# Ledger of designs, part 25: VHH binders against q9lxz3

Target 1, 367 residues: q9lxz3
Amino acid sequence: MVTRRRSKKKKKTKRKKQSSKEKEKYQTFINLPCDLLQLVISRLPLKDNIRASAVCKTWHEACVSLRVIHTSPWLIYFSKTDDSYELYDPSMQKNCNLHFPELSGFRVCYSKDGWLLMYNPNSYQLLFFNPFTRDCVPMPTLWMAYDQRMAFSCAPTSTSCLLFTVTSVTWNYITIKTYFANAKEWKTSVFKNRLQRNFNTFEQIVFSNGVFYCLTNTGCLALFDPSLNYWNVLPGRPPKRPGSNGCFMTEHQGEIFLIYMYRHMNPTVLKLDLTSFEWAERKTLGGLTIYASALSSESRAEQQKQSGIWNCLCLSVFHGFKRTCIYYKVDEESEVCFKWKKQNPYENIWIMPPLNLIDLPLFDHRI
Key: E = the ipSAE of ESMFold2; O = the ipSAE of OpenDDE; V2 = 0.75 times the mean of E and O plus 0.25 times the DockQ between their complexes.

## First folded at step 10 (VHH; framework vhh_7z1x_3)

Design e2 (at its last fold request DockQ between E and O 0.01; V2 from the best seeds 0.00; counts 0 for: pae E 11.3 > 2, placed apart)
Fold by ESMFold2, look of step 10:
Structure e2 (fold): chain B 367 residues (1-367), chain A 122 residues (1-122)
Amino acid sequence: as target 1 above (367 residues)
Amino acid sequence: QVQLVETGGGLVQPGGSLRLSCTASGFTVSSNYMNWVRQAPGKGLEWLSGITGEGGTTSYADSVKGRFTISRDNAKNTLYLQMNSLQPDDTAVYFCARETGTFYTEYSFDYWGQGTQVTVSS
């Protein structure tokens, strides 16, 4: 609530005023050495970390720094039957079920950088949604086919945000629509279709280093460079894997990964060689943790097991006869099951919470 | 007409071995994901092992790793489960099952055999 937000700001202001005063320093708990303070704060649940950050400037800086290091993606699920969505933090095992009727009839098109691109197929409305802040940024309407994918390059708060979709594929031509932030209308571009005759649909789209990479259901990889207005089909195909009917694709720091999912076998992780455009299997993630979901995947680099999640592939999938969320260590070929059996796991989406968690309505006194 | 027929069950003493067979008709086992599942008395279904339709990649539940081996004979259109080091907890009806082709749904099977009883008792 606005009153609680003003109280939080007033508390920070009073703490700031107190920290600005010239006062005789005593040997108190507030003056703990940095290493001891970090140890104490590292043992706190998120709610208590937020409360501790209001003690003084030194504690605030320590708590915020540790939140950045320990922040992990959450799962989000949109109800099919009402106007609610659920947020789940597996690291703290905390659920939030939130009502937001403005999203009635919308579905998720793509996720990236803590934002969801939402589409209403009945009204053709398109908007960005941040499920943590509940901010909405409307976009110009666009008609989309049911199986049409749309992606974006970065958060809609950036003037560099670009939306991308493939609207039509014929034997000879491909039609692409883009929307650059603050433009008047969608831009339409038509290119020669250089895909193989057996192309049917685009399965995955990621944005990396200024370019959209598009994977077809047959393993054909294409790119669109918006700065050059350039479309082309790249050589190379992922290795065929038995029993895989689906995949996830994600990007981290310019590297592109493809994850094959199986019903009863360990996942396979592939990395794209950006020079040859060949895919190579990875037997280690090199300290990278990947949170895989059907639309887009989040990633983070961790050096230690501070959150208990490090160097693993995090999956919200079926596992055997059980609905589960699985943490899979690629280099150990082992798994740690984190049982969340409330919803269909493939409809859950990983999304990164914002760094300024203390200003969010989700973290009031009732949470 | 899809049919799965399990054979090879019976009574065995603890530490013994059995080999189950599942003969398929109406489809080819080498083109499908085939599985073994069991149901102990008064309990739910437990997935044991699977073999993919291409390449023959195998997988096992932790409860049976190292003791059970899944295999197939494509010429006979037959799936096998070799069960070693059997214990009383392995007493169950064992089913051969064909997996549905949908990856994004709950793990489910569209065709089952009648099952074969395995009893491990001294």
Scores: ipSAE 0.000, ipTM 0.279, lowest interface PAE 10.1, mean pLDDT 73
Fold by OpenDDE, fold request of step 22:
Structure e2 (fold): chain B 367 residues (1-367), chain A 122 residues (1-122)
Amino acid sequence: as target 1 above (367 residues)
Amino acid sequence: QVQLVETGGGLVQPGGSLRLSCTASGFTVSSNYMNWVRQAPGKGLEWLSGITGEGGTTSYADSVKGRFTISRDNAKNTLYLQMNSLQPDDTAVYFCARETGTFYTEYSFDYWGQGTQVTVSS
């Protein structure tokens, strides 16, 4: 009878020691320094981040905090051959393939606040599309030229959302169309053409503080105030930049930046003086990272502490068989690392992901 | 098929008046930028007047301002040019022309008629 009791005690002690060692091992991972934990979690894909958030309260908090930090814009690539879309997260360097049959025949026009403006040149249909939720917001049809630019002010979920485009430029007049969210029709406004005779096309449009800023390929800047139904051509022109093969215009917290690209020199940065409406050359981006695409560009104030990405221009590139992005440091000491080539404006665009990626169909929640 | 047909031209004495008509087919006049232009013998094309599509905003060259009036009848899909106080220098072939809605730096017309002759002489 005595021998059976000893074996049960040894098994209990071994189980307790194993449980204590497992608890100690679990305690060792739970007690990771916060910095190390954040570093580890920052490297986890969202799926694994979610899994990690279930480990303990500390991990949960760290995971959630880092999910919020992934505020980097994503690249959407538009296939020319099929209705496939590719999302690229530059922070994680991960690609996700998406398929949206509902967008067959559509091309992208603009992106802002996590939404895409999509246009079908065959049906003249316009819609807002959220690639993360697959939500669609239709609007009245509009014929658009291939090189016609459009912009909108904010997410279409807001009643203040306004879409803007110039539909015609004649010798004497320009025609502007605007669409307010939930409106039945486009509003048409006609203004006297005050553009210079060398006017060709509008290349960049940004919205800032209630005003649409429109940049021509010749460097002329015009503004449209929807509230006042006012159109004006600003006198200031950026300095002529011989050899430039493209530009990006972006807005950040009321400031407007213009970046000129070159084949054989580093990008130049201009900032608009909103008092004089003159362009001033800047040596740096002032701590900003600009995610630039032909139709729209996103800007982020990067906190110095993360990943060394500050004062950078981020551009889509194709390297081998992989779609990715490159970061160009914009400072006085920056060396030309590669030759920038102008891309098809409809091939890719930056988009802001939602803050809570948890509900993204992109992430097979099949834990 | 897109077609523009100008009518109303003729011989008029100095100080006289004429009304030109341009009937469009294949497109809607009220939805397009329409213009009147003229060409005198040995001279280049001269822009005279224009009217925008939706807004119906009118414009005039200095040479005809105060004398000529551009208008349209949407129901008839017809453009008009009322010409008053005609002078010998107004002698020309007058054309109705649709201006392209694309980004152009100069006058660009994609469709115009055969024109109508206006002769101002004593």
Scores: ipSAE 0.026, ipTM 0.330, lowest interface PAE 5.1, mean pLDDT 83
ESMFold2 (binder alone), look of step 10: mean pLDDT 81; pTM 0.817
OpenDDE, look of step 10: ipSAE 0.021; ipTM 0.389
ESMFold2, fold request of step 22: ipSAE 0.000, 0.000, 0.000; ipTM 0.266, 0.148, 0.240
ESMFold2 (binder alone), fold request of step 22: mean pLDDT 81, 81, 81; pTM 0.813, 0.816, 0.815
OpenDDE, fold request of step 22: ipSAE 0.025, 0.015; ipTM 0.500, 0.296

Design e3 (at its last look DockQ between E and O 0.10; V2 from the best seeds 0.00; counts 0 for: pae E 13.7 > 2, placed apart)
Fold by OpenDDE, look of step 10:
Structure e3 (fold): chain B 367 residues (1-367), chain A 122 residues (1-122)
Amino acid sequence: as target 1 above (367 residues)
Amino acid sequence: QVQLVETGGGLVQPGGSLRLSCTASGFTVSYNYMNWVRQAPGKGLEWLSGISGEGGSTSYADSVKGRFTISRDNAKNTLYLQMNSLQPDDTAVYFCARETGTFYTEYSFDYWGQGTQVTVSS
């Protein structure tokens, strides 16, 4: 009786060593610490910042947070040849090229509140153009002389927007045209000419507190009050004739400044006393920076000396036979010259960029 | 009719002096910004000096500063350029020009004379 000992085969449970494949955490750029991300983004030009903002929500937020709010005016150069526009940021010393085929044949007339007033001498079309949004607001047609100055009071998005121009100066009469927002036609007003008889062309026009101030090439200042339909020539004159060497007029918080210079001379800043209508020379701008161009000038009170531009005049001027951009420090009587392209005075203008440059379709390189 | 007539040019030796005159007709020199400009053979226009209207402020190019003096005689309605220490490089046609009151171009002059030749040679 051979007792068959059933040999219990011990099942050796082979513990499969799960090789912990260390998931090499591919450190994707997506997982950058916020500080590092911000550091990287801070080094990106605006164009690349915008591109980076499209990567993900985290990058978007970081990019937006680091976008320098350009509070300073930009200079727009208008090309005669290819409908291209060059934007120059003096604070960053950066250029951006834009193309506006819709502005073919147009010339710049004026700039204020981020809008350009554009005129086509062939079609007599007038329109507001926002170079940042490409918005256009057409105006009634108007024949304008080449040297005729035009100004507007505020952005055309406002119902209070007024356009102003002097269309005719004769020996006896001055003809003024104004356009109110949403009007059907230009309003024409005729006044007796009380200007001096010699060489009276309007060079600079600014709007302040409901009134258009018009400076002639001879230094005469006139005002037009649209609300009163009133025209007057003020008795005050600058101490020196501004001449054709450089004359810029700007308004800041109700104050009117005149900048003029002669060839190879330092700029002179004058402030208008609105009570006496006398011009007084100013040796300080009190923190004001003025960006001056032949057609329009902008002013900003900068609280932060970040750009080193304090109490400065940013001027696009002829220095001799050279077109030069100068930063003139009024308080220090010092000048810094920057190389700018030679352009016709009517081919450039200062413009205020929007605060949120990020939302500008112009920079949407969705190519 | 507006006219500018330059006179006083000629041949002068290096280190010599000349006085150019520009007589205006049809407008008053003292009420305008007046300039002297020159053009040397094969070169472009060079601005030399200017004098403002009523204020009579003067300015000079670096190339002529200290050597040339711009002035005017209101009674004669005449602009002057006193040129001292003349050099061969000063050889050019010299023009009197009135500036326009407006910004147009680098050459914002509306009236010119015919020019007067100045030659500086040994």
Scores: ipSAE 0.015, ipTM 0.358, lowest interface PAE 7.1, mean pLDDT 80
Fold by ESMFold2, look of step 10:
Structure e3 (fold): chain B 367 residues (1-367), chain A 122 residues (1-122)
Amino acid sequence: as target 1 above (367 residues)
Amino acid sequence: QVQLVETGGGLVQPGGSLRLSCTASGFTVSYNYMNWVRQAPGKGLEWLSGISGEGGSTSYADSVKGRFTISRDNAKNTLYLQMNSLQPDDTAVYFCARETGTFYTEYSFDYWGQGTQVTVSS
C-alpha cells in the first residue's frame, strides 16, 4: 500500500493519467479475435503473460493455457557476498534477484519437488526452504562434514518425507542417518561396508521407486531401501571411470541416468539397465531433456518447439571465471548457445517451479 | 570453511629448485582434482599441473613437463609442486586451485589459494 501523503498525491495523479492511457491500450486489444489473441500472447515472456492474464477473462484463459507449456526448471545461484540469490529461467533467458535473509549462513544440499534442503555449518541448523513460497520447515540439527551429501525423498509437507545421509564409512562399516517427517529424532543404522576398498565419498544421490541410489566418487552404485532398512552395493561399473566432481545422476520415470563431464571433453550420457545393472551409453536422449549442475539434475520429456529446449542437456558450466548455462545436443554432438554468465564461486542448483506462478510472493502481479 | 594456503615461494637463481606447498582446510585434497596455476607479470592465468582425486593420476602443461612434479600428502591434506631447473620465464605468482568438475569448455576452479610469489633472477 501507499505510505506517504506527497507520494500518494503524485502517485494518484500519475496513476489516473497512466490508468487512462493504459485503459486505451487494453481496450484496443481486448476485442481481438481469439486466434489473433493467442498469436500475440504466445510471443510474450512469462512476466508479460502474467500481467496480460489480469486484463479480462478471455485474456486470462488464453494466457494460462499457453503458460503451462513454457515451464522449465530454474537455476538458482547463491551469492557468497550477501543474502541475494539469483534465479535464472533458461527457457525465457530471464533472471531476477531475490533476497532470502532467512538463509543467511546456509549452504544448499539438495533440491527436489520445488524444495531446497539447506544447512548452516556453523550452527548445525537444517531446514527445508521453498524459494517460490518462502515456506520454511526446520529440521532437527545434525553435524555434517563439508563433503557429506544429504538428500530427501519428497516434499517436506508430506508425511512420507524421508531425509537420508551417509555419516561415516570405515573399512568394516557404513553409518546411515535417516529422518522421517514428524519424527522426534534422527535414526542411526550401521551396515557392513561392501564398497570397493579405495577411499570413497558419495557424490550423487537420487530417490527412485522407494529407494535411494548413491553413487561414489569411484563409480560404485549403492542402494538404501528405507522400508526394509537395507543397504547393498550394486554390481556393474560405468564403462569408463567417472570424471572428478563432474559426474551427475538423475531419475526419470524409474530410469536412472548418469552424466559424465570429463575434463576438456563433451559430456557422455549413460543409462542403467535395472535388470542387468550394466551401464550403456546413450547416443540420443529420445526426447528427454536433462538439466545438470554440480548439486542436482532434473528431467522432463518435452516434444514442443516453443523454447528450443528439447532433447538436450542443459548444463551449468564455467566459461572463464563465470558460470553460464548452455544446451548440448547429444545426437548432434554440438553446443547450442551461451545464455547467461555470473561470477564464480557461486553454488548453484536446479529447481522445478510450480506450474502456477500467479500468486507467488516472488512476482509482482500489479497492473 | 574451505581455504587453500600456498607457501614456499621466494627468490631463486636460474637453474635452481623450489617446492611449493598448499595446505587445504574444510575439504579433503585426496577426494578432489587439484591444480597448480600461475600468473606471470602482465599476463593471464596459465594452468601448469593437475592431480586427480582417485589413484593420483597427474598431468602437466608442455611448458613445465619434465621440470615440475605435482604430488600430495593425504595425511597432511597438502598439495605440492616441486619445481626444478627454474628459468626467469617461471617468475610468477603461483596458485593452487580445486577443480569444480563441471568442465564443458574451459578449466573451472571453485576455490583458490592466496598465491605465493616465485622470482627467478640472477
Scores: ipSAE 0.000, ipTM 0.230, lowest interface PAE 13.7, mean pLDDT 72
ESMFold2 (binder alone), look of step 10: mean pLDDT 81; pTM 0.814

Design e4 (at its last look DockQ between E and O 0.10; V2 from the best seeds 0.00; counts 0 for: pae E 14.5 > 2, grease 27.2 > 24.2, SAP .669 > .668, placed apart)
Fold by ESMFold2, look of step 10:
Structure e4 (fold): chain B 367 residues (1-367), chain A 122 residues (1-122)
Amino acid sequence: as target 1 above (367 residues)
Amino acid sequence: QVQLVETGGGLVQPGGSLRLSCTASGFTFSDYYMNWVRQAPGKGLEWLSGITSTGGYTSYADSVKGRFTISRDNAKNTLYLQMNSLQPDDTAVYFCARETGTFYTEYSFDYWGQGTQVTVSS
């Protein structure tokens, strides 16, 4: 609401004084410099960011861009009894309840890129589900054993989406099934078993830099490269797991992290050296926050915050009657002060919200 | 023998402050998450706040966020609730509750105190 007739650039626009005054008014009200607009919007809670994005095209583009940068993962809980699910946003400390009847009888397999892979063990149905848009993408059926894990490489909206599972491990061989988007059927590949015991179950699967990394319950790390149809057991072993009661594995910008949880000890944080394939223990998460859940985990590079929630492991808990989370700082050096118990792997999972949040049913659209 | 004893309730004018204490005995206090719950006249139980065994993390109901602060002193086996900006609808019996040690329970409280009355009226 600035009146400006003598712009510093008036030498070029002196002939259009009235037009320049209207342009200055328009620029003052709508055309904030991008860096100032980004600063203002970055201070808004998500709810207010969504409302601000409806102001004009410039604000919409800025708000959407900053949502991608500042959004954190949400925790989703699945009800055992009524086909409902509960979303928890730790940044706002708010829960929302939703119902989706098509998920009746399904359990979660994996979360990545804002999508859940869901499996019905009674009908052998697989589908992708986006809890924010409620979109479903059905996949060809596949029988899976009780503790069999399945992962995918990217959102099912991409033609490069690849589903991956290890269907059996015998003394002589390992059988892998993959499904590439829009293929007619599952591809089966059989490889020599190079694991020391001839039989293992896989606890963690992470896709990074075009390959799947698979961790067994005995600490062996295997790699599957789908572009080469290549399987191998890597030589490095994570340090010991005496007294371990669970682990989490995640990828961030090509780096792979493994966290062992213990009943009475601080977690062990490990980073994979991609040249030697050996695990190096870390004293911190390197500025990351890991949102940990049993089947897949999310990570974010959090800036230093007033709350001090960088280098944290974010874990699902009940706090009273309310489903919520805690932040456990992994750089704590003193005595063990945190008691953790392994969770039901199908009860909850972390998921990232999609880029375009304005049409989500979880938010008031009245502006 | 597990025991929780709340103190610090009383009569307060609107806008006033109170600090509640809960003294624990009969168990290793530092092993347990602790919570505050209230019951207003003619209403059901309302969970207010919880704190982890170390005190490293806290959580609050929306109705009290920004006004109430939970804390603990494990050396003194005592849980605290600092209540500021009290309003008449904060009038209730306030309970200290011990949380069980598992993340899988749908119902987390196994022991409760006797409660302390807080009354906010002009």
Scores: ipSAE 0.000, ipTM 0.166, lowest interface PAE 14.5, mean pLDDT 75
Fold by OpenDDE, look of step 10:
Structure e4 (fold): chain B 367 residues (1-367), chain A 122 residues (1-122)
Amino acid sequence: as target 1 above (367 residues)
Amino acid sequence: QVQLVETGGGLVQPGGSLRLSCTASGFTFSDYYMNWVRQAPGKGLEWLSGITSTGGYTSYADSVKGRFTISRDNAKNTLYLQMNSLQPDDTAVYFCARETGTFYTEYSFDYWGQGTQVTVSS
């Protein structure tokens, strides 16, 4: 009777060894060396990076570490057809598709400090929009012409945020409207028109040290000081637009730069002398990278030194026969081109991403 | 009425030279960026060269760079294209075209001439 008990013990030991070998096969992706993991993650688009960050703590850390590296401005493309938006990082050639149904019917007006100023021509609504957080800050309604330019001074989260636009230019008068974040209404100011009477339109507006600089299509520069309620046209000779040229204006630490893009030519960089109010050609950007678009331009110091991209103009322009993003090295007079979608110049704008891309609801797959 | 009239085309041997002229009328010539374009038989329109309103800047397609020279005389309302080292592949109708001044568009011209035939043949 004794003999039957021995056989049952041997079968239990074989099953435990087989289960341990199967568990070893599935653990292979979780234990990637950190360097390989980072390499893989570095190849992921932002959307996938975010997804990858949810896999485990190690992946999360790796994903976040790689996100922090992208401090360069992104391009946002606005689709008029499907309320879709595309974020594009030209430096990494990465893109992310976004949907903002809340912006249906809106057009982009301006961008600064990670915020978009949006306008709906049908409802006359203005709002600030953060594409990364989806935050909206509504503004009082304003009728705007299609080609009317608008700018703001800083993020709407600041109490010092000021909106500025020129609403009317007549033979005799210029009408300016400003809005402070806590104001109930637009402030209207009327000034005598001192612009040259040659069909001037405002093309570029930038804010610097409390002053709005307004560039006309003829290169004339005007200034508005909101604190003084003062309007002036600079006495300096405006640079002449030599034919079919694009111009971009940007500000960096109190300095004003003007970029002229000539068809099939290298861009020209001008710097404003704030003493003489004259434009002087610059052969170097002094370590700056300027991200230029039709509606607004961003400037950054020393952000891309590691990539060898410094002293560069990043232009979203039609170049040659193709619409392309170009990095133009001012000092070397060389360019690198990146292909992107053919769009209207007003359907894209540069925007600064937040430093902490981790908290971006944009990547919440729940929609 | 805006008018552009190209002249100077003709038959030339390979390696030869021609000078095209475009006379402008009906507008302030000195205010406009001007271009030369060509169309070869069975081919699309090809941009060749452009010049700023004041003549201060010029640009060229790679196909003609070093061989063609664009210039203008605003006092005479005339655009020029000096063509040197002509090749059979340069056979085309050549047009002067006024630029609309829109930067963010493709080659946009609002007025064209009737063109002048250039034939390069041995």
Scores: ipSAE 0.006, ipTM 0.286, lowest interface PAE 10.9, mean pLDDT 80
ESMFold2 (binder alone), look of step 10: mean pLDDT 87; pTM 0.879

